# VH-VL binders against Rho GTPase-activating protein gacHH (gacHH), part 2

Target 1, 179 residues: Rho GTPase-activating protein gacHH (gacHH), of Dictyostelium discoideum (Social amoeba) (q86l99r1233to1411)
Amino acid sequence: SNKESLPFRRDVIEKVINHLRENSLDTEGIFRLSGNMESVRGIVKSFAHGEPNLSFEVHNISNALKHYLRSLDPPLIPYEFFLMLLDARKNEDAETIRNIFWKIPSDNRVVLTLLVDLMVKISENSNVNKMNSKNLSIVFGPTILKPRTPTLDRMALMTETQLQCGIIQTFIEDFHYIF

## First folded at step 1 (VH-VL)

Design d01 (framework fv_denrakibart)
Fold by ESMFold2-Fast, scan of step 1:
Structure d01 (fold): chain C 179 residues (1-179), chain A 120 residues (1-120), chain B 113 residues (1-113)
Amino acid sequence: as target 1 above (179 residues)
Amino acid sequence: EVQLVQSGAEVKKPGESLKISCKGSGYSFTDYWIGWVRQMPGKGLEWMGIIYPGDSDTRYSPSFQGQVTISADKSISTAYLQWSSLKASDTAMYYCARLDYEDSGYFDYWGQGTLVTVSS
Amino acid sequence: DIVMTQSPDSLAVSLGERATINCKSSQSVLYDSNNKNYLAWYQQKPGQPPKLLIYWASTRESGVPDRFSGSGSGTDFTLTISSLQAEDVAVYYCQQYYSTPLTFGQGTKVEIK
């Protein structure tokens, strides 16, 4: 809204996720530990142009993906699905979460599937990389799922954040059911 | 009175293109997935793929990805299954079937089938 | 992919007798959170398309006679026809819809002795 959003590039995101799947599964703190800010910014710009620069150290590439996804407007999971997903998670209704997943537009759904598959593989290697499903949900909840209008009430924001993270944790833990 | 009506039997030679159809009626066509299922002579059922006509979102079985094209024209409530170049191994009965993936993933209504014979 | 295996491949049953068909999935199709089994059964009569009989492992489709029943959970499922009628001669298929690709069992042919 107040800042220019980056274009949604399915082809770029697929290349980046595939690179991380090959190179990041045993990296401690993947997606949590910060990269070099200048390098991350440069990588994100390359994503916008359809020519991802993957020659950088893995923490820079993972943070670039995180930053790129966070900058998307509309977000990876379109705004129209936000409240219905939160409501389904509040009711612990994974069947409805699955149903909503299948309503997401095809390009967004394919990217979400690849991203969650990566998160599943990272979480399966958490003994090495220290990133379990809860850790990954904290990273990606607010990144790929957000309201059109920011929540200003502190109590409501806390509940909202817990539900956002819960949805991503459900995606990871119930991947084979939902996806 | 939900109905899925498929196009008639086809006899083709290897290398020819083909497009068969499945027309839905008696329900909101854009609110349900349409799946395609192959049954080779004397064999069982194989899921090929599904399409959501509302937005043309299409999902293929890995075995059929790149081998066929599934499409739909929501203005005439019709789904299609297409081959660019037929092979003798494509000889089979092809069924379309309706699926409500939001509530389930099972097929509640089936078309009558289209027999495709590919021979030299 | 989830592999569905049926047994037996064929079954000959006398009129009025019980027919039992088994279906095994290579991994669980039970979703623990909603306690539902993502398993359906279809009937295909000679020269006809398949017809839905049962979904959610044990829920009978509207219009299906109550002699048809489904049971089981997780990886092991059974379709039972309590008193076989002449019109029940058909091939029966199980199908999982827990995950894509959607997969069917190889089919069980039920015929009259």
Scores: ipSAE 0.000, ipTM 0.479, lowest interface PAE 16.8, mean pLDDT 88

Design d02 (framework fv_denrakibart)
Fold by ESMFold2-Fast, scan of step 1:
Structure d02 (fold): chain C 179 residues (1-179), chain A 117 residues (1-117), chain B 113 residues (1-113)
Amino acid sequence: as target 1 above (179 residues)
Amino acid sequence: EVQLVQSGAEVKKPGESLKISCKGSGYSFTNYWIGWVRQMPGKGLEWMGIIYPDDSDTRYSPSFQGQVTISADKSISTAYLQWSSLKASDTAMYYCARHGEYYFDYWGQGTLVTVSS
Amino acid sequence: DIVMTQSPDSLAVSLGERATINCKSSQSVLYSSDNKNYLAWYQQKPGQPPKLLIYWASTRESGVPDRFSGSGSGTDFTLTISSLQAEDVAVYYCQQYYDTPYTFGQGTKVEIK
């Protein structure tokens, strides 16, 4: 691939999330099951151009959103918030997590709010789609929250991943309080 | 376009020092680990170590710890692999590679190092 | 260290026929938390650097022809070339990135019969 970090397009992400909110809530394994890689790459390119192509099957669109979010540099939750969020989660301090959320830049915060709201809606239908808050946290933890210096040690990665996932679970489960 | 360009081939004698380079372009150099991989003549690939250019955090394979030094100069988007005293057993092709999500997505063209008396 | 073992060491396949390469890890490279296999496949043609073909065991890198596919989970992985072309003559390597040091298989040489 020749592609690296893509520009942050709030308008594009909002359109994609709105599409998924309307079309994916009953889809089994949404965000977990793979799409066709060629289709996903093509959809991601359309995001970069500001005209998201949403005519594809829903698994391709959801995977394109994941890939796009993972490509963002800085990530959706900027690097400067990483350690403080992990520390707050380690201390089980939802109030501090809420305070940190409100320090996130407004465009990132709006996108994060829409994304978590989608995750809440998906988790509420987990009896049908099989994606509860834990399943979604595994998908999005490392996607939107990561250190500037990536972890190479499996054990350190395991610990970081648990905390990253825990933060996303906190966002979903305490949505009304935090957002 | 993402590109890693390595320095040219080297012919050295045992005991000499050497520093080879890997220059990244077409991406944010400071945001990706750069790994070094050795390939001895007719052999497979061996991971040597890796550096994160933004803070120079460096990790080595145990078999290469103390054998080489990996460094980076982020102001010129260049990573380095260095020997203080070369041995004949260091004769190999050396690749640098960008480390995305832990797999190597882009590779340099390689630097052939020949150490002989 | 995680040891990666490929089989066979060399493989001769006729043009248009299926080529299958196996890779075994000494311990699981499936991470239970994210349910991903930390395994990649690379192609190396004579005189060239390795090129990424597949990552996460089964995800094909952009620009890689669809005749290449990866499968498997845990400790046993397979790279398949569904219809060998002349340009596919190369050495293929599997690599685990589950734990440091990152390790590669010894390589499988694919030649035309």
Scores: ipSAE 0.000, ipTM 0.484, lowest interface PAE 13.0, mean pLDDT 88

Design d03 (framework fv_denrakibart)
Fold by ESMFold2-Fast, scan of step 1:
Structure d03 (fold): chain C 179 residues (1-179), chain A 120 residues (1-120), chain B 113 residues (1-113)
Amino acid sequence: as target 1 above (179 residues)
Amino acid sequence: EVQLVQSGAEVKKPGESLKISCKGSGYRFTSYWIGWVRQMPGKGLEWMGIIYPGDSETRYSPSFQGQVTISADKSISTAYLQWSSLKASDTAMYYCARQGDFWSGYYDYWGQGTLVTVSS
Amino acid sequence: DIVMTQSPDSLAVSLGERATINCKSSQSVLYSSNNKNYLAWYQQKPGQPPKLLIYWASTRESGVPDRFSGSGSGTDFTLTISSLQAEDVAVYYCQQYYSIPYTFGQGTKVEIK
């Protein structure tokens, strides 16, 4: 939302993702389990200074990343790509999804690539961490891909959510094709 | 409902200390920066500084650094602005205000103001 | 420090007519990474605290009438009141929140002609 928006800081996001890649792959429920909200806010506050505080327990760091990404406006995947990605997923058209990905602005695309690479590595360790591609898609679908105008109709919102999750699941499962 | 309630008007002499308060209610106090803004009689708005009550991080305008202290007590959802030694030039209306989002210093809710008069 | 300059200092407009207030920053308040202008507008009526009208240069705060709109980018910003009402008599301030210290314009007084 515009009121809760945080500035996009590629270097901060890269540091946080790199930390999680090194420290979270074997963590059960990573991104699904809640952290301590006071700790999460402290970590998010450190992002404002360009030096993320990564000394906290890993669930707090992962939730800080979710909060930061959720608060971006425009979102990580800019608004103009929302409907075209949903349409491509509805048609099960991975080639069109790939073509749209490569039209995303370079800073957003690099961050998205790092984030999805992390999700791929987490999903490869799902026997330990219990987070497969579907679990991660539920977390990140609404976080990084959303419409400019909120969907108020219940049935439309359910369909939209399914497609949002489907796009992220496609990114994870077809990573080497798309990215 | 979100509300910021400030302490009442103060009349002081030069050299005296003063601490005024701003109590937040209707929201999670520790999640929002609180700013302080001065308005001298008949003049415009001057930003003084901010505090994040969750960990008491402060940032000051260079014009007010060392002249005032901003603090907060999260257990009672209250922010403070304090002078160790008041000057006649401190006579002004002082507003506290809640920052609209975490990194961005626009202010969505304002206290009613505390009038501070310093005269000999 | 970023200096905010408003024009005019005072403005007299007839009821129902358009009021236009300008605000210029001494340096850009547009953040290139998110393409947002860190600029807000406030209304202050006599004896009252300021009230937020617009943030991010053009986003209207909840509850603010549609007749208020903000525009501009970079260093030049405008607050427009499309059809002035009696209750709009106030001093209006622009504020940058791009860098600390946050700074306000000197204010523009709007009165009825």
Scores: ipSAE 0.000, ipTM 0.473, lowest interface PAE 15.9, mean pLDDT 88

Design d04 (framework fv_denrakibart)
Fold by ESMFold2-Fast, scan of step 1:
Structure d04 (fold): chain C 179 residues (1-179), chain A 122 residues (1-122), chain B 113 residues (1-113)
Amino acid sequence: as target 1 above (179 residues)
Amino acid sequence: EVQLVQSGAEVKKPGESLKISCKGSGYSFTSYWIGWVRQMPGKGLEWMGIIYPADSDTRYSPSFQGQVTISADKSISTAYLQWSSLKASDTAMYYCARPTYYYDSSGPLDYWGQGTLVTVSS
Amino acid sequence: DIVMTQSPDSLAVSLGERATINCKSSQSVLYSSNNENYLAWYQQKPGQPPKLLIYWASTRESGVPDRFSGSGSGTDFTLTISSLQAEDVAVYYCQQYYSSPLTFGQGTKVEIK
């Protein structure tokens, strides 16, 4: 665990996701547009302490969720599943992706389910919010799915990023099959 | 290799309709968005919009919303840009371009068509 | 919309000398989740479509000569040509791909002095 890692708080993440489900589905650029970074930092600290501060503008709250999820070590999708998922995506094997999903630890799996369900609902309103499954995959791919040892080759990193994003897009588009 | 081949130059009068094309080859056409960029004579680049050919999901720049229609026919790997009624101010070079990362509607544009010159004069 | 502003509008540089082009965005194009700047640079020669040179602010596209480099973060970016060659005469554009609509700078014309 990194010294800067925040604790995994399932209860907090559920509250934040529910707030966003109620308040963000029609918000243009949700999760893509940056919030005020000082506000975001304060909100993330409130998440870590178990009392999410949801009184801020929606872009600040959505960015806080992204930063909180990205700070998790191990990540939301544990390291052991990283290469397996990338390999299954490379082979366009949705059945294997589904099988791997059901091997994820229960608390992580429940949070992942809530997060992807939110992404599905956002993508269904993409004509208003401009965030389809492809756009959301760019946000969440590197946020919730990452290697234990990152590659230093920039071109290899770009290929790896495409596969990470592809996995999240598969989660959104095949939600009812996988989840 | 990846190629985007556009239709030839057009000379039209104001009020006429026009549909120009961009044919992709050398890659999975349905896996990448394809965008349109306008360049008026002697001026810079303006992003018009983008389409995902697999489902025809289309996103327009606010400046071009309602001014043009972007469409695609995935069976022949071709994207289209269409005007119902041309204006003299539509005189420009029109490029189609593909974003670098599959499934991502944003991103750097790594492959470009050769351009289609559209001249609208009375 | 994110507004991209380049400076200077035109630049004359002697062969073999350094050329520097600046680009400013009206808001940050740094994506906090992946810590990447969603900024690209293009080269356009007369009669040709634009050619991608740099993406992620500083990553050189395959086949682009080492003399081209990108730097900067957030709202302030620079494209540097360390030793201008004759074939580098072109208009250069910065572009943000952080949010829709994608937007370009107005362009900087680079000419030999």
Scores: ipSAE 0.000, ipTM 0.459, lowest interface PAE 17.7, mean pLDDT 86

Design d05 (framework fv_denrakibart)
Fold by ESMFold2-Fast, scan of step 1:
Formats: C-alpha cells, structure tokens, sequence
Structure d05 (fold): chain C 179 residues (1-179), chain A 121 residues (1-121), chain B 113 residues (1-113)
C-alpha cells in the first residue's frame, strides 16, 4: 500500500539461496543475527533490479533474503493455503500438509523447496551454527506463511504463530516425505 | 454403492493415440483422488500417477512423466488416461483406483475392473 | 524411490494352516509425527482387480475376514492368514504410500498344497 511491492524473482532467489548454501552453513546465528540495516536495504533493492549484490558479509545477505521474502504480497505460500495448512498442522496430519504443498503454484513451490532444503542443511550443521529446526521455524514461519487479514485477538494470534512455526518445523524435519 | 467403471478393451498399433476412461459413482467424485496403476502381462503393479478431480491437479511417477497424460472432468465424474503415441511396451492392464480417504493420495480402497490395452503390429 | 521386497515369491499352504507373507521397505514408512505406518496389503485373484485388505499396516478394511491380519512397523511388515481357505488363493501385494512414487512389492503367490 504505502511502499512499492518488490517483484517475485525466482531467478534472484535461487541465486541468493545458492550463495548462502555455499557460504553460510558454518555461520553462527545465521538468519537470527541482524545485519547492518542500511546494507540490508541496499541488498534487497538489488534483488528487485535482478542483480543480487552478494559481495556483502553473509549476515547482511541472509537478512536481505528474509526481508525480501517477508515483503512479498501475496506471500511465498499463497493466502489460500494458510487456513488449510494450520488446520492440518493442528491435527498433526502430515499427509494433508504434503498434499497441500503439491498444489502450491510451481514457481512458489520451487522456491519453497530450495529454501527448505537450505534450512535442512543449516539444521544438520547446528552443532556449529547453533540454528536447529525450531530456531529456523521461528524465523520463517511468519515470513512465508501469513493470513490475508491479521487477527486482533491476542490468544488467537499466539495459537496461529505456534502453528505457523510448526508447519515450517514439519517442512524441515519431514523434508524427504513432503518435498 | 461406490464403484469405478472403466472403458472397454482396446487393440491398437504402435504410433496410434488412445484415451481410456474411469467413471465414478456413488460418492463425491471431486473429493477423492484417482490413481492409475499399470500391470503388464504376468507382472506386478506399477503406480503411474494420480489426479485430484476437484482442481485437476496431477502428480506422476517419474517413470511415466511425459509418457501419458492424466485428466478428469468432474462434471461427469470421469478420469482419463491418454497416450499421444502408443508403443508395444504399453501392452498391459490399466486400473483406476480411488484414494482411501477424501483429499488423500494414499492407499486405494475402490478399484475399476481394468482396461486391457494391446499394442501390436 | 522406496523399494518394496516381498518374501517368499510363492507359498504353498494346506487348507486350515497359517500363511505368512513378509514385506520389507528400503526406507522406514513410519511417520514419527503421527506414529502411522504408510503400508497397505492387497489381494488379487486371476482376472480381477486388486482388493484392499489392510491399511495403516494393521487396520483391516471393512468386509475383510478377521483371519487376515497385518503387523510390523518401520521397514518390516507381515501379512498373516490364520487359517487358509480355498478362496484365499491369490497373489498378495504390499504397498507403501509414505512418499511418491507410490511403490508395490513384487507379489507373493499363495497356493494350496
């Protein structure tokens, strides 16, 4: 509304994820520790122009990817899947989560697959980087999965957030079943 | 009663196109996935792919991706399996089957009677 | 792909005796989050389509006689026919539905001695 929406650039996201796969698996607090705000904003702008600036320190690049994904409208996981994914997670129904995943539009699904694959690799190296599936789920749950109209009910918001994080944790822990 | 009824046997030559059908009745067709399973003469069962008739979303076995097309028309409760160009190696019994639970691609509880496809010169 | 291997390939059992068929998956089909085994058993008689006998490794399909039972977890599964009857002569298949592609065992032919 007030700010120009950044375009969804599958090619850019793939390039950024590949860079992080090569350069961030040993980085303590990856995606959790903040980068320099001015650098992050500049990097995000480079994503919009189709030429991601990857010459920055890895925390700046990871935060830029996070902010870019958060800015997408519709989000990476389209709005129409929000309630059905939350319901499936509440019922601990991984089969339904898998079936919903395969109905996501192809470009979004490819990006989601690459992103979750990166999260799996980071979590496998959590002895070094200190980022397990739970830590990553807190970062990405609200970032890539959100309702069209946020609830004003505090208790409902807490429950939604737990389920959003739970879905991402399920994606990471059950990657080879779902993806 | 819940049932799946398939089209009749086909005898074709290599290079010909073919479309066979599977009609559901006695249940909400659009809420159950339909799978296709091949059985070559004297051999076991091979899963080919599956379709959600509600939105025509399809998922294929890698071995069959690009070899066949699965489609459905929920208005007439019918799923289809189609070849653009048949090969002799396509000679088999083809079964359609319904997923065990609504919106699930899992095990198959209801099976069609099968369509025998013979491809020879 | 998950490879399903059955043993034996063929089995001859006397009427009224127990028949046991084994099925091994190359990877676990137990989903830890819901504690379910994504494993089904089918019966196929000559000239007929397969018939679902067991799903979730041990749940009998409605209308299936109680002499049929499924057991096992993870990678090792068993179908047991407690007292073989003449109409049980068929080929039996296990199937995993844990991941795609869905895969079947090669089949076990059950015959009367």
Amino acid sequence: as target 1 above (179 residues)
Amino acid sequence: EVQLVQSGAEVKKPGESLKISCKGSGYSFSTYWIGWVRQMPGKGLEWMGIIDPGDSYTRYSPSFQGQVTISADKSISTAYLQWSSLKASDTAMYYCARGLEEYSSGAFDIWGQGTLVTVSS
Amino acid sequence: DIVMTQSPDSLAVSLGERATINCKSSQSVLFSSNNKNYLAWYQQKPGQPPKLLIYWASTRESGVPDRFSGSGSGTDFTLTISSLQAEDVAVYYCQQYYTTPLTFGQGTKVEIK
Scores: ipSAE 0.006, ipTM 0.552, lowest interface PAE 10.7, mean pLDDT 89

Design d06 (framework fv_denrakibart)
Fold by ESMFold2-Fast, scan of step 1:
Structure d06 (fold): chain C 179 residues (1-179), chain A 120 residues (1-120), chain B 113 residues (1-113)
Amino acid sequence: as target 1 above (179 residues)
Amino acid sequence: EVQLVQSGAEVKKPGESLKISCKGSGYIFTSYWIGWVRQMPGKGLEWMGIIYPGDSDIRYSPSFQGQVTISADKSISTAYLQWSSLKASDTAMYYCARTMDYGDYVFDYWGQGTLVTVSS
Amino acid sequence: DIVMTQSPDSLAVSLGERATINCKSSQSVLDSSNNKNYLAWYQQKPGQPPKLLIYWASTRESGVPDRFSGSGSGTDFTLTISSLQAEDVAVYYCQQYYSTPWTFGQGTKVEIK
């Protein structure tokens, strides 16, 4: 397909993340619970136009951010870093993960930092919001870190998914070391 | 290897209660939604509801809200579908199925089905 | 609710010939923000549970033979079996996962001629 994905708008993503940081930390099931699909689509369109509509219920806004990040091509963590991050996670090599993080392009790295910082704050409130680092890793692993060619073998995909989630969990748990 | 194994066939009378099970293995049970799908004799597939076993978040199809109860016991990797009072119209094959991805509601692995027959 | 309608209800195809099944949704299942069609195809053989064949309208599930392909966008979708084999005798269902409640087509029965 020669269809283009939505544009990467650092300014929009920053506004949305800041809104969620202020309004979502006590929200049960944040990023896990679905919003209204029609509302989510409308919000995502507003992101593409540079003026995020943040007047909606928080689950709609969080799902819109998730949808928007998932639609990015290349993804938030560019394709060239996918295999090397999975390999570093498989070897439990946090130093290599840190070194790879600092090779990510500046705009992507800043957005990733803001997103992971939000995940850290959400996980710290998991007694209220029920979203610990494992829950967040399941949501964001395949959203921001994915191969250029989809893995269709189910057993290989399962192994790959565990490593993708493991990378995000490492980002959350070792945030102050890596970021 | 990912598997969903369902409890055996049931023959019940109208008004009786019933609870059927779906046991997951070969994957992290608490990280995937499990859905329930009904197939009446000679008819197609109807989605009934879904549960996230990690925190027991349950969503029902409007047509099945209040007719059945979905639950899960994560300590034994088992999901349940329950009726308090069966009707003859509940006669059907009931499938459990795992969603492919968190938030992508396509069913990639299915149980073998539990046939429920309700007659007097 | 989004209503899924398949056509034909049944078809008989000779071994080695092409089988074509259509699926129409009452509303678009294309998400304009990510350009994905929230449509899946399942195969159900007699006495067996459904098996996922295709998701995102055209992405083939791992282990599914090359002869199965999905196409279409928005409201009109097609499942094609390029060269029907004996083991392909089954009922085929489309499913939308764009909006809850998730809904299935009524099914298309594929038989050998």
Scores: ipSAE 0.000, ipTM 0.466, lowest interface PAE 15.5, mean pLDDT 87

Design d07 (framework fv_denrakibart)
Fold by ESMFold2-Fast, scan of step 1:
Structure d07 (fold): chain C 179 residues (1-179), chain A 121 residues (1-121), chain B 113 residues (1-113)
Amino acid sequence: as target 1 above (179 residues)
Amino acid sequence: EVQLVQSGAEVKKPGESLKISCKGSGYSFTTYWIGWVRQMPGKGLEWMGIIYPGDSDTRYSPSFQGQVTISADKSISTAYLQWSSLKASDTAMYYCARRGYSGYDLGMDVWGQGTLVTVSS
Amino acid sequence: DIVMTQSPDSLAVSLGERATINCKSSQSVLHSSNNKNYLAWYQQKPGQPPKLLIYWASTRESGVPDRFSGSGSGTDFTLTISSLQAEDVAVYYCQQYYNIPLTFGQGTKVEIK
């Protein structure tokens, strides 16, 4: 067995998000369209060493952030909040989602706030970039919110995925209420 | 710390209903599958079914589908195994067990102490 | 359903000697995506619930003595107790957790000769 988990680097994630906030809002398919795989791999490696290489084209940087967030274990939203967030979303209970958000550990909460603020700004420019709140939720739902123990049923997994996406969509659409 | 505690022994007559329990503690109950296993006197282990308490997704062995009901109440971290009408052939030790997880399934890593069910006239 | 078959049904081994239990699955329990065998071994002593000894065919559960080892891949698996101790007298079960329904072997009773 290999040890391969990357540590959570708040400083790196903040720098990458700030770069994307300044450079990606008008980019068509941001976070959806793929970058160059070799470039993405090199950028992710730079994140692990605390020296983010932001000199690349914006699709490479956005994909590197996506990959880095997916590699976090525990995920950006800690495992303990998974089922309670899904339950609150199923009940369309934005107040409970807000209350749960404020229980998330400080470093994770700050990063989540910056990430969702970026998603809000991108969605506000969706007429140009073609990435609305639903499109962004499909990208980030499974990336930052996932169960410690996955379901054995494909239908249950599909339902969970829809709720995961729904939570991120709620974060974007109700940002000023929740955050 | 992490444990499953089952309800006490039961003595029943054929045709009676029964519901036995399995209470989890020391871990996030809603994020682990809980299975039920039957062991008839002097016999081996038979897997009956499994439930995910967070959403009550339940899967049965074909041999037990329609013969028992598995359920859970996540508010009190308790899983249940229920019979609407017991038969003498239901006489057995019943275990609940948690499916372990560490990025992948690990098998059944934590077991309850068992509930002995005796069905006789 | 995946059928699990153990051999022998029972065996008697002298203290300090090696005990070997075999388990066969009717189809492969090797997962292609992660290259892991979804095969576990359990120990059950009289009056006690089963205890997980080995998972992924060869990984020892925390706290399990190193005299217990698992081997094999695909359809053929072995549990070995390198130097049997008195406390190891028990029934041993293999189990596949590759597919629902989960299935156990019939068990192998290990006794002191």
Scores: ipSAE 0.000, ipTM 0.454, lowest interface PAE 18.3, mean pLDDT 87

Design d08 (framework fv_denrakibart)
Fold by ESMFold2-Fast, scan of step 1:
Structure d08 (fold): chain C 179 residues (1-179), chain A 119 residues (1-119), chain B 113 residues (1-113)
Amino acid sequence: as target 1 above (179 residues)
Amino acid sequence: EVQLVQSGAEVKKPGESLKISCKGSGYSFTSYWIGWVRQMPGKGLEWMGIIFPGDSDTRYSPSFQGQVTISADKSISTAYLQWSSLKASDTAMYYCARLSGELPYFDYWGQGTLVTVSS
Amino acid sequence: DIVMTQSPDSLAVSLGERATINCKSSQSIFYSSNNKNYLAWYQQKPGQPPKLLIYWASTRESGVPDRFSGSGSGTDFTLTISSLQAEDVAVYYCQQYYETPYTFGQGTKVEIK
């Protein structure tokens, strides 16, 4: 496989999310606009060492968090929950989505809660930052929720991607019900 | 060298349960999807569903969703097709087949398992 | 679901003559981003499992004789056997793998006249 894996460091992720909560809510295109590739890689390496470097511009920090989350194996939402979440979303079953959320391991669940809370606050400020719940779902759907093995056909891949984004949008829009 | 070997023919009555098998050899069993295809007597091929043995990810044809269960045991390189309650309309030849590594066309096929369901 | 329709249902061809089998999909199975047609052809001899002949509409599987060729694009596809031999007596199936469920045509039976 060509998969890179970094250790899951809850404390590092919490520090990065808290920094973005304080510094990114008014930033246009937060998480959507790319940062400098060299800077992002350097920041991600600092996360692996337990000492997040937060002295960079906010776009570089947000993209470093995105890249770090993508590199986790297993992903933030463990593989075993992938199909059951997609099935619940396909059936528009928010209660089942909530029940599945509470089965996620506690460290992953706490990090997911902090991340979605950040996404809620960003979406509440979308008139300034231009990032509503749909925009954020496109960024984070494939980042934190993915199958162990990608689907083999084009239409199934498109359907899965729409459902992955739909799960994240449900997390944001129904935050107080689910979390 | 790649080979899929299926279990032998079955004769059953309506309402009985059944589990048939497909054992892969000569390749990395956990790295390829396995599919099941039905062929009713004198009829064409019907795609039933597929499973990835590495993580048991399963995909069913809508016509077969809820009618059968596809599973796999990676420790013995074997995939399964199971019915909780057989019907006379389940009488058919059942093939397992390996999907190619890149795309969902079938590159190797098992010899088939004939299932006959009659009173 | 994509419906695959073959024609004819059966044909009889003399040894050494050309056999032509058609397959039509209810919607395009050509994907412009990779310039590929998601179509396979299989041969099933009496009492035997199907065998892959062609994938990507025109790519011959390893070990398949060059008298077998596939052509077509979008919704209309053809399998050609340039010079029919005795061992080619079989039922031939097309299959789309563009989207699930991966549907087959109803089959075309090829016999010697």
Scores: ipSAE 0.000, ipTM 0.454, lowest interface PAE 17.9, mean pLDDT 87

